# VHH binders against q9xw16, part 170

Target 1, 132 residues: q9xw16
Amino acid sequence: MSGWNAYIDTMTAAAPSIKRCAIVGAADGSVWARTEADNVFKASEEELKTFVALFNDVTQVPAKGADIEGVHYVVPRTEESLIFGKKENTGFFAVKTKSAVLIAVYEGPNEVAAQVRKAVESMQTYLNNAGY

## First folded at step 15 (VHH)

Design ma97 (framework vhh_7pa5_2)
Fold by ESMFold2-Fast, scan of step 15:
Structure ma97 (fold): chain B 132 residues (1-132), chain A 119 residues (1-119)
Amino acid sequence: as target 1 above (132 residues)
Amino acid sequence: QVQLVESGGGMVQPGGSLRLSCAASGFTFDDYAMSWVRRAPGKGPEWVSTISWSGSYTSYADSVKGRFTISRDNAKNTLYLQMNSLKPEDTALYYCAKDIWEGSTFDYWGQGTQVTVSS
């Protein structure tokens, strides 16, 4: 497996219901890899920098929500390395590793959401074990 | 048609109490976990509390633990939030929501009910 695009492919294969996703740097929100073409992840550099900074104090996130791809999501609660949100039938999971943040946007019912969470958390574990 | 309608908000002095209600229709209420979410002036939405489909399990945000109690009446398709020892920081629009996760993520509907805590 070479290049960060391979990890995007792995996550989308594990959970085909992921509409768009990205792997970004935890320090600055720089894009390492993202979905492209018809399912391109559209977040701006400024938005991603703001988003990854949320992991510096996750306790403030439920009061403010989170913005991804220009969409404001309600964040019901956070865990130490996990932020997730919902808006109507669209949602996201974002997890922080040592040096990266994984963001997956999905659309659909709770069965779909559970599969997406599993895929993202599995990749988080893999990358942490790999030293990322 | 899925519908959630909140009520029971109002103005109250610090230390006071209010009970919020949410009337649910258009889905099998007792198959779903339910949550309360609030939005304070100038802030984004904050999750407050969740209750399981049976009412056997509840969870609360740290900011409301020990003061708020979530409950439900499945025979009436109604969700409740008993709010005691209210603080000015509890001032917000309160929404009920259908929970789609392990008691942690949700969808919500309705205009909410306003709670204002001031003297």
Scores: ipSAE 0.000, ipTM 0.103, lowest interface PAE 16.0, mean pLDDT 81

Design ma98 (framework vhh_7pa5_2)
Fold by ESMFold2-Fast, scan of step 15:
Structure ma98 (fold): chain B 132 residues (1-132), chain A 120 residues (1-120)
Amino acid sequence: as target 1 above (132 residues)
Amino acid sequence: QVQLVESGGGMVQPGGSLRLSCAASGFTFDDYAMSWVRRAPGKGPEWVSTISWSGSYTSYADSVKGRFTISRDNAKNTLYLQMNSLKPEDTALYYCAREIYDSPGAFDIWGQGTQVTVSS
């Protein structure tokens, strides 16, 4: 329905190891688009509001970790406007743009993590250049 | 074959500068964070600096902040360390290392090292 679903499709096509992803508002964590059906992204509104607030000070995140879809992830390090996490065979990449936060949850080894990161960073660049 | 090859080491006087290079081959260089680690005579390894896969994030040991700059050229599969205001205490073998993905400070591939000697 929303135009934002096209960006979800672009990311999942670029990195098939993405199991679930979403685009949410940077200010409040409101969902603009997410994967659906068998790959529905299940984070609550309260959890997403808490998650996007992590970008206000990414230096605090490695000490505490991050919660997505009720799962607690270890955050080994944060990078410029990027938080990534790991839990066993699952991980995520989240990046902040001017007005949005992109979140992609994936499963697989370190080699597929790099593909997911590139897909998310490419979309971050595109949206920033488009003024979002 | 996966390998890292350092170059650019040498002898300089205190206050001098050197630029180290590390040529990477056998893997997709821009998928990995890269680090410089040094080992001084009679001491254990000391982490010096890390750069993220894109170059957007860098981190430095307190002992080198403001003097050393890490950078990378992903098109050339090359990591660099610009060392300014060198001190005798910077004398060490400098290793290029590939960081294990999702494990900051853990490395799986190492170069052979390049010697930096800061002489009187």
Scores: ipSAE 0.144, ipTM 0.492, lowest interface PAE 5.1, mean pLDDT 87

Design ma99 (framework vhh_7pa5_2)
Fold by ESMFold2-Fast, scan of step 15:
Structure ma99 (fold): chain B 132 residues (1-132), chain A 120 residues (1-120)
Amino acid sequence: as target 1 above (132 residues)
Amino acid sequence: QVQLVESGGGMVQPGGSLRLSCAASGFTFDDYAMSWVRRAPGKGPEWVSTISWSGSYTSYADSVKGRFTISRDNAKNTLYLQMNSLKPEDTALYYCAKDLFEGTPGMDVWGQGTQVTVSS
């Protein structure tokens, strides 16, 4: 068995347009795993604590947007366990499981956004079914 | 080189307490979640507890909830497991592990372990 780094590798392999991603704790935003080297996910612990708290009431997020890696994204709408944002040619998808929040930052047009969303939602389903 | 060195095991009577330590080196300790895993004689490995990199999130196996407490000191690169109300069923070799979370055994580095024996 592999640790949480294997799930990062699985997501990036499934959607090559993901530039950076992380798996963080839902309660505190602590990083369990993230992309490294040239694709290092650079969000601070304080930023991540603020971000995961958005899942306490996702209905208020579209009014204020969301910040990831110091970039402010417009959030057009949310779903109960999904926050996504777009800023020109970049965007992110974040999904909440029982214990984790998965964040994927991508670059590209709407066609690649659909692929990234599918990869993140597939991992969300897998982790929820595994009890995380 | 990544190294994990467990200590603090020993023999104790049922109802007793022990505190295990894991000294970590060769990686940035405060960037990783850490876990305790045990292997009882004749059994496979059983996940015991996980703590997040900041210490804000902890989780426990049902068999140890309310009796064990996981903690960490990031300034000292040390992971701890406080074990109270020990039972004969807790007899096992205890390992700390990097890149392991809530019952998903990591393959990166496991220590050599520290033996806990609860005699009855």
Scores: ipSAE 0.000, ipTM 0.145, lowest interface PAE 13.8, mean pLDDT 82

Design nb1 (framework vhh_6fv0_2)
Fold by ESMFold2-Fast, scan of step 15:
Structure nb1 (fold): chain B 132 residues (1-132), chain A 119 residues (1-119)
Amino acid sequence: as target 1 above (132 residues)
Amino acid sequence: QVQLQESGGGLVQPGGSLRLSCAASGFTFSDYWMYWVRQAPEKGLEWVSTINSGGSRTYYKDSVKGRFTVSRDNAKNTLYLQMNSLKPEDAAQYYCATYSKELGWSDYRGQGTQVTVSS
């Protein structure tokens, strides 16, 4: 759906350092929108179902880490609606709204992480206010 | 700029104890969550423990629960890891780290502190 693609475009415009991102259903990990072509978000349906289920009990996540696009990330801590991780020069931020989970993968130094987190949290606030 | 300096490692027998310390500088230590991570020879980094900024909440890797205790002294800008009942699988280079909204993931500074468990 193109309507959801507009949110992907807004998020990537706010943080150009986002390499790939997606908006998925919180209940099942179904893809609502994702980056495509040269920036295609490559997570499988099975991986996304596993990933969104992590939000059911975020306290267990640091012990096991998280897998996105076949990459295992170290997750040093979680917050109520936020999971983030890092693996060498790559990282991600994932936030949960009422109905969705937003996932953004980035590459680069610490400066990049701060911009990506801000963009993802801004979109989380917008979607929650819109009832999603 | 963030600087972290680990100490307290050494050689211990299985079942022994060690206390690791991490001296922090270059940031307002009391505002940041702190982490212990480790790396065994020829393996990747592994998360061990987390403590929140005020010290009221702690998290542990399943294999170290009940044996390790993380704590902090915000007045001294120091993070600690008390390690009891050490096992051979705990042998690794131990690093302290921090992550914040402003800083992003902390780069590992220095060489960490080595823990060896052998009889």
Scores: ipSAE 0.013, ipTM 0.359, lowest interface PAE 7.5, mean pLDDT 83

Design nb10 (framework vhh_6fv0_2)
Fold by ESMFold2-Fast, scan of step 15:
Structure nb10 (fold): chain B 132 residues (1-132), chain A 119 residues (1-119)
Amino acid sequence: as target 1 above (132 residues)
Amino acid sequence: QVQLQESGGGLVQPGGSLRLSCAASGFTFSRYWMYWVRQAPEKGLEWVSTISTGGDYTYYKDSVKGRFTVSRDNAKNTLYLQMNSLKPEDAAQYYCAAKLSTYGQPDYRGQGTQVTVSS
């Protein structure tokens, strides 16, 4: 088994506070893998297409915020390949690799946010080194 | 109705300081993250700074770090931007923004306040 779902499992095991996550194509937002069943990642194809396009110029994102799963998030700041957002007790981290965007939605305080960020950035590094 | 009104802009020499204010009304100010954004002539909107609902978290554009300080007074429904060591590149119309609804441009921005930096 070397499907993309294995990477979803790795991220959720590393940061149990991740409620939902997905790996999508950087060019078009097509879903490669996502959490399912009670943890289903609900973003539409059109929303994901819009979301991945934000990585074309991350400096504009804090002024606008970002939408994921029909929820509007405040984006306090961005880094070159990182967008993160907050809304009440929820948040997300999204990172871009060469070919993919990893998105993880979590619930909880800043301590769990740090674990989620670490898990997502570790996977980003792994996939970049694997040529994705 | 929701209103955001910016003030405090003006003409200043390079190295000078200005303090911008944004008076908010028509919504529960203390429940909203607030932003400063700017637009120079012939340029798009550029994010400058963000402050969380209680003021505990602040974020800045790299080029303004150490020079600008964002703050808020929830009792007065007012957002502030203290700008020190101003550079010609900081000259722009400055707007405050609150995130009240869906993705896109801020739903409302006032007319802004003009900051000019020249000798």
Scores: ipSAE 0.000, ipTM 0.160, lowest interface PAE 16.7, mean pLDDT 81

Design nb11 (framework vhh_6fv0_2)
Fold by ESMFold2-Fast, scan of step 15:
Structure nb11 (fold): chain B 132 residues (1-132), chain A 119 residues (1-119)
Amino acid sequence: as target 1 above (132 residues)
Amino acid sequence: QVQLQESGGGLVQPGGSLRLSCAASGFTFSRYWMYWVRQAPEKGLEWVSTISTGGDYTYYKDSVKGRFTVSRDNAKNTLYLQMNSLKPEDAAQYYCATGYKSIDTPDYRGQGTQVTVSS
């Protein structure tokens, strides 16, 4: 481990509504760091490989939705390096950097969703500037 | 030009039912996820329901789950919302929508249809 868990801790401290999150490799979906114990991020290797491949053409994602931890999310729209989704009172934000994809699953209303997006985008900027 | 036109709203007593319709034109309706959103007086837009392109996946706001049913007819380019067991808290202007500029703001919505729930 390279201390990547410190970035998980930074994101969850910035947005406490994040229930589970992970930093995974953009090329293969390999887990670099994730939340653990009662908040363990439960996605399989195959699911994460499929998920990170969505960033190859984000314009197709709203038609199909996205699967994270066996949960199918509605994806209303995407941006070049951002996929976000909703299912009932839960949602996620996923952003792509040069080498990584950050995924944060949260619970709560639209106000907390905005906090989660800010936390994830701030980390995306930091990692891109660090060469990841 | 994307056009969405809602109908079917009205006045109903608590416990009553209404069926809303949305006629869509100007885009390939069958390829888009569709949404129902509502706005009560002096409140912001609130997401109510989502339906996938083929209708295989539907999602609902917690407070309407079990009472509302979203459906679509791609051959008729029409979206529906069946609302049962209506409560006073459901009173709002209802809009059909597609896409989102942000979490809170759909890219396209119609003019809406008013739902009033009173005894």
Scores: ipSAE 0.006, ipTM 0.184, lowest interface PAE 12.2, mean pLDDT 82

Design nb12 (framework vhh_6fv0_2)
Fold by ESMFold2-Fast, scan of step 15:
Structure nb12 (fold): chain B 132 residues (1-132), chain A 119 residues (1-119)
Amino acid sequence: as target 1 above (132 residues)
Amino acid sequence: QVQLQESGGGLVQPGGSLRLSCAASGFTFSRYWMYWVRQAPEKGLEWVSTISTGGDYTYYKDSVKGRFTVSRDNAKNTLYLQMNSLKPEDAAQYYCAKYSTHLGSEDYRGQGTQVTVSS
């Protein structure tokens, strides 16, 4: 709730190629913070509830893909607490912490994907250590 | 230059078989996980199969399990998809893709090969 926008600012500063991002509740997909104004993250609460439920069994996600902001992404594979997807020039990384899911949507070549992944994983580590 | 060239598509009857190939050049093929994805005219891009660098691990979309087999020949820089018991819902443009295991992102995708399934 309070001050969660500071974490959004931290991630976007660390990886300028992040177009839109959000921090949502792991249990229900409720939005704690998201990018605003020209970079509004536009996923509905219903879509986010569906998305966070994918972390209940990440091994089945590649078969189904994932929907974010009404866009269907190919999810080539998943890792322990990481779902990532790609569609042409766009992509996303989503990571789960104890209480939250961080979602970052980016545009650009694979060189920027590495920076976005690092920013999201760094925030995941920080939040887990902070008890979230 | 990185190139991916798909081939082997065509028209087949339901229950038939096709073998798709993807010839890779311009990169060290044996260092990359490879993917097959498809797109039907009315649907978005859909993941079909994944194969690890050495071919030791393979993954499939649920609807193709038991019918499709992905394989690779690193000496020939070629990726394959053996498709058996084809169904009308398998009709699509099939693409091979190179995805970095470290980045989790598509690097290159070929122009595709068309698969049509009809009686």
Scores: ipSAE 0.000, ipTM 0.222, lowest interface PAE 12.6, mean pLDDT 82

Design nb13 (framework vhh_6fv0_2)
Fold by ESMFold2-Fast, scan of step 15:
Structure nb13 (fold): chain B 132 residues (1-132), chain A 120 residues (1-120)
Amino acid sequence: as target 1 above (132 residues)
Amino acid sequence: QVQLQESGGGLVQPGGSLRLSCAASGFTFSRYWMYWVRQAPEKGLEWVSTISTGGDYTYYKDSVKGRFTVSRDNAKNTLYLQMNSLKPEDAAQYYCAASKIYTGDSFDYRGQGTQVTVSS
């Protein structure tokens, strides 16, 4: 591995509205990389384990919502490998690859959300092509 | 009109040092991951080093780790590779490359290269 922190930097450079993000293992929610210091991604190991398990059946998620960093998000809809949520002026996009889940938390209006989604989907494509 | 212009190559003896530079223009340099890749005669293109958009993360091919240092100056739109303890196996055409996405082989832009020769 070339070091997972490089992918964090790539996503935040592509979408500066990302406030916090992480790359976690799809099987167990183990953190491979996350934003640090003043932008530290604060989800616990148990929360992440619960969150990645949502990808086992994304069709149930809109009824229940999703919790990230102790915040409960409304999930309006899902796609097979995508969960996104909203809570007032904040939101997240989470995408699943073969081995990983990418999670990006952002703040701002819907126009910044589109940029964040594009950044995580681009990384999802890259990691899938790299066998992750 | 995108341009990547490498310089600093030349002939050096084993154990010597060279500093390569890459001057970038025509794109927002500070938003691109930068790469050094090389190609020796009769061989394929090899990734050598990567540096993140802000310079906070650097990655190296195992065989050059500890000998090469990549850096960048976003104010000057310039990428650098400091090469120490050069070995004959390091002889190659060295290219700088750019991509918005972290990658090992799929670059948006690549320069014309600068030749590094290592012989005694």
Scores: ipSAE 0.000, ipTM 0.139, lowest interface PAE 13.4, mean pLDDT 84

Design nb14 (framework vhh_6fv0_2)
Fold by ESMFold2-Fast, scan of step 15:
Structure nb14 (fold): chain B 132 residues (1-132), chain A 119 residues (1-119)
Amino acid sequence: as target 1 above (132 residues)
Amino acid sequence: QVQLQESGGGLVQPGGSLRLSCAASGFTFSRYWMYWVRQAPEKGLEWVSTISTGGDYTYYKDSVKGRFTVSRDNAKNTLYLQMNSLKPEDAAQYYCATQYLSKGEYDYRGQGTQVTVSS
C-alpha cells in the first residue's frame, strides 16, 4: 500500500480537516489505502462493498442515506460521480474514478467542507487522467 | 515511453547532505505528480516523498520530515530531493516515479541512485 498511501497523504495535507480517508476499488470496495493507527478508517469490507455499489445509481442515495464506519449519514443530494453526506458537525465526500472510490471523512463547518471537496475532486481528476 | 534517470547519490557521513535529481522524458512532466521511493538492502520498496504537479503540495515519510525537501523544475523536466541531516537509516537506492501501477508498484525507468551514509 505504500504507493497508494502517498495519495492519502496528498489529500490530508491539501485539506488538514480530513480526519480519516481511504481509496477503495470501485468494483468491490477492496481497500487500496487508508489512514491508520489513531486515524484508522474503520469501515469493514462488507460495508465498503455496499457503499461502492451506491455509485451504480446515485439518484437512490438521498432517499436512504449512506453508512460509513458504522455511522449513518444524511445525503442531501448526489452528483454523477459524487456522494456526500453530513451528520451534525461531521461529514464525508466520496468520488468515483474509473476504477477507484475516494472517501474522506472530515469534521468542521461548511468552509472546511469546501476545502475537503476540492482536495478529493483534485485527486479524482488526477487518478482518472492516470487511468484509474 | 516514460523514461526516468536518477543521479546525485554518493557516500556521506552522518549529518551530511546530498541533492538527488531525476531527469524525466517521454511524458508531459508538468501534468504528473512525482514520487521519490527508496529500497535499502534486504528491505522492500519504501515511499519517501510526493510532490504535486505545480510543487504547491509536498508530503514526506515521517522519518524524513524536516530533513528532506522535494522540489521540481517543470521547465527542465527535473525532480529534486534535497537531503539534509542524513542518518545511517537513510542509506538506500533511491528512485523517482511518476505513478503507481498497483499496490507497491511504480512506473519508473532507470537503476536509481545509491546513497550510502557511513562514518
Scores: ipSAE 0.005, ipTM 0.147, lowest interface PAE 15.0, mean pLDDT 81

Design nb15 (framework vhh_6fv0_2)
Fold by ESMFold2-Fast, scan of step 15:
Structure nb15 (fold): chain B 132 residues (1-132), chain A 119 residues (1-119)
Amino acid sequence: as target 1 above (132 residues)
Amino acid sequence: QVQLQESGGGLVQPGGSLRLSCAASGFTFSRYWMYWVRQAPEKGLEWVSTISTGGDYTYYKDSVKGRFTVSRDNAKNTLYLQMNSLKPEDAAQYYCAAHTYKGLDSPYRGQGTQVTVSS
């Protein structure tokens, strides 16, 4: 569990606009690591279990949206292993690997969103290559 | 109470065009992201397009990109979907929806507007 904190630190260093993030199990939404203290990622494991199940059929998600930390996000579209959402000045990117789902919540305009997406997708590639 | 009234559907030939409208009431339209979804007779709800509050950001389902254009007129509380180069696969009941406090799982207020594409 403690070893996964280094991945959280890597993502936040790559995109400082990430306000909160987590790495959770793809099968059950169990938290492997998340931001803590003043920037704690507050989603319950029950909410996360529901969220990771969305990756079973991402094409259904834009019609329903997604809930993270009790906040309902518009999901404008999805890609095979990517769900992203937007609400006012905040948004998220979530990507699925073989064993994990990475979630990053950010605040800011499209330029910020692009940086966050790159950070999350880079980590996705790294974890997939590492067998996760 | 959110009320949404869709119109503009009809029968069109493949390659034809239709413009759908959605008249909104019961909420501050300009504060909400709006979206279009459709449902073909044999399928579940399928997301088509989303537009931000000011109309500055638009998103489309890949299969309609370049053919459909979503827009809005906040002064008239109206959402639009311009559909060009219509294909048989686009035939469906089209609904508009707003992201209210209950999110996207709220039932649609109108009956939708039917789009039929037939030669």
Scores: ipSAE 0.007, ipTM 0.159, lowest interface PAE 15.0, mean pLDDT 81

Design nb16 (framework vhh_6fv0_2)
Fold by ESMFold2-Fast, scan of step 15:
Structure nb16 (fold): chain B 132 residues (1-132), chain A 119 residues (1-119)
Amino acid sequence: as target 1 above (132 residues)
Amino acid sequence: QVQLQESGGGLVQPGGSLRLSCAASGFTFSRYWMYWVRQAPEKGLEWVSTISTGGDYTYYKDSVKGRFTVSRDNAKNTLYLQMNSLKPEDAAQYYCAKTSYIGQNPDYRGQGTQVTVSS
């Protein structure tokens, strides 16, 4: 198993409301690890390449939203290294590290979102400190 | 003052087509992303489609992908929504908007245009 799968497992254990997630390369959107089987993260290589490019200018993202797994999300606002979106009862958090982008798709009410955000930001901090 | 005027709605049978128009005034239309949103009876507003300033990027609600096409004519300050293969679930009042719906209040000053789908 790749070492990156352990980080997927850590995030999903910390926030059980994460339905699907992935760690992808910041430069090209290449998948390093993702949830699989019944929880498979379904984004195409082309979609991920487009998605990670959004971090080149996050200030433009709220005007257009973001697409993940063929689902269009409205992005209410962004931070320098954070894009998050909502669509009905689903949402996502995506954070950029030095060399990776972490994407977590969750399902549930807004109270669930805070736990998912914390898990993703904790992993972002860990990976940045590890040199990734 | 921002003005948005929708037209083109009507009654169609399932599988039918309609083309909606939105005439915009009171702002520099060519500098704004535009949106189509709809509201069915007893429901809240839902986002349908988004188009970028130059029309290079378009986005759609999953249930309308492949059936609806958004476009714009910046020289005429007009936004369009071509609706094909209409389903009963598409019946709603349709509005054009200057801001995205979720997390932002849409600027839909128009009265909207009613789409009814029945057999």
Scores: ipSAE 0.000, ipTM 0.108, lowest interface PAE 17.4, mean pLDDT 81

Design nb17 (framework vhh_7pa5_2)
Fold by ESMFold2-Fast, scan of step 15:
Structure nb17 (fold): chain B 132 residues (1-132), chain A 119 residues (1-119)
Amino acid sequence: as target 1 above (132 residues)
Amino acid sequence: QVQLVESGGGMVQPGGSLRLSCAASGFTFSKYWMHWVRRAPGKGPEWVSTIGSSGGYTYYADSVKGRFTISRDNAKNTLYLQMNSLKPEDTALYYCARDLWSGTPFDYWGQGTQVTVSS
């Protein structure tokens, strides 16, 4: 239904270890597209609004961590437009574009994280070039 | 093989200090961000502190800010955690962990070093 679902499909095809992902508005955390059915991305509107606000000052995030889908992740460090977290065998990568935040939750060993980061950063570049 | 060996733990009274060390081998230490992570009895892992590859960036958990100082000596391939004003809630097994360029999964190596804060 949403044209934005095609970008979700592209990311999950590029990194099959992505368990759940979403594209949300950078200003308000509104969901533009997300994985559905058995892979439904479960974050509430309140949680997403809080999460996207973290990009206003990423330097504060490592001290507090980040919450996605009710799960608290350790965030050891951040980069200007990238927040990533880890909790045991699960993790996430979140990147900010001009208008959007892309969030991908994955499960698996360290080698899997590399593929997920690449998929998310590739989409970030594509959307920025498209003016989003 | 990549190896990280923690040391310097022990028993101390509240308000005391300890300095933890992590000896790294098997990789180019100066190219990696490093972390301290702890596991308290009955709890999951808690991230404590992070230091950049050259020591130019440091980050701390709110629970330890102002009390702990992370540092490194790249010439000695050693990571440090200076712990001041220790509290009973700091009692945990402390691990050093290597950051990955492609992400931040923590690789725990060795047994960790036990810190016990009690009166």
Scores: ipSAE 0.005, ipTM 0.240, lowest interface PAE 11.2, mean pLDDT 83

Design nb18 (framework vhh_7pa5_2)
Fold by ESMFold2-Fast, scan of step 15:
Structure nb18 (fold): chain B 132 residues (1-132), chain A 119 residues (1-119)
Amino acid sequence: as target 1 above (132 residues)
Amino acid sequence: QVQLVESGGGMVQPGGSLRLSCAASGFTFSKYWMHWVRRAPGKGPEWVSTIGSSGGYTYYADSVKGRFTISRDNAKNTLYLQMNSLKPEDTALYYCAKEYTSGWPLDYWGQGTQVTVSS
């Protein structure tokens, strides 16, 4: 229950196709945990602060897209607690819980995207049930 | 087999209007979110607009907001894009796309319909 790196490890073990991911604070985008070393998640605190603020009104996001790690993604639609984007062969899924935002970046075909989304949404459910 | 057939493109002067249609077959159209994406000369694909499965949600790229209207007729398995106040920058091949079986990513199933805004 403590040590947010354990949740990163759980997600990447469940979906090895996640290239990079992070768990950040929903209020301010502060990094609680992220992938490191070979799969380091590279986003500034300012970029993350801007990104998590998108969850304040997800209906505005498709018009402008979203930026993660300096890459601009097309966001074709959103759900109440889900923002996902695509750029060529890369993409991301980001989900909001009560206290956190989970962001996972992937690269690969449709099957990879589907597995990454499943892993991120499973962790979202787990954290919501745990009160986060 | 999933098929999406776009039509309604053409050549128009700046300020003109066009209405695109996309005839869908081979899947339960009313269950899927549908999208319009375009490919301008010398550029990669650009997402244009999205509509929810029941038509209750619509989203637009900032570049077309206020000028384009997406709609659908689930009884006719048809998606539409009404394009008003067209600009030279809207010149592109327009594709109809549905979400993949898992909800994402988008699949492009037609040859698209060409829209040219000249002069």
Scores: ipSAE 0.058, ipTM 0.484, lowest interface PAE 6.3, mean pLDDT 85

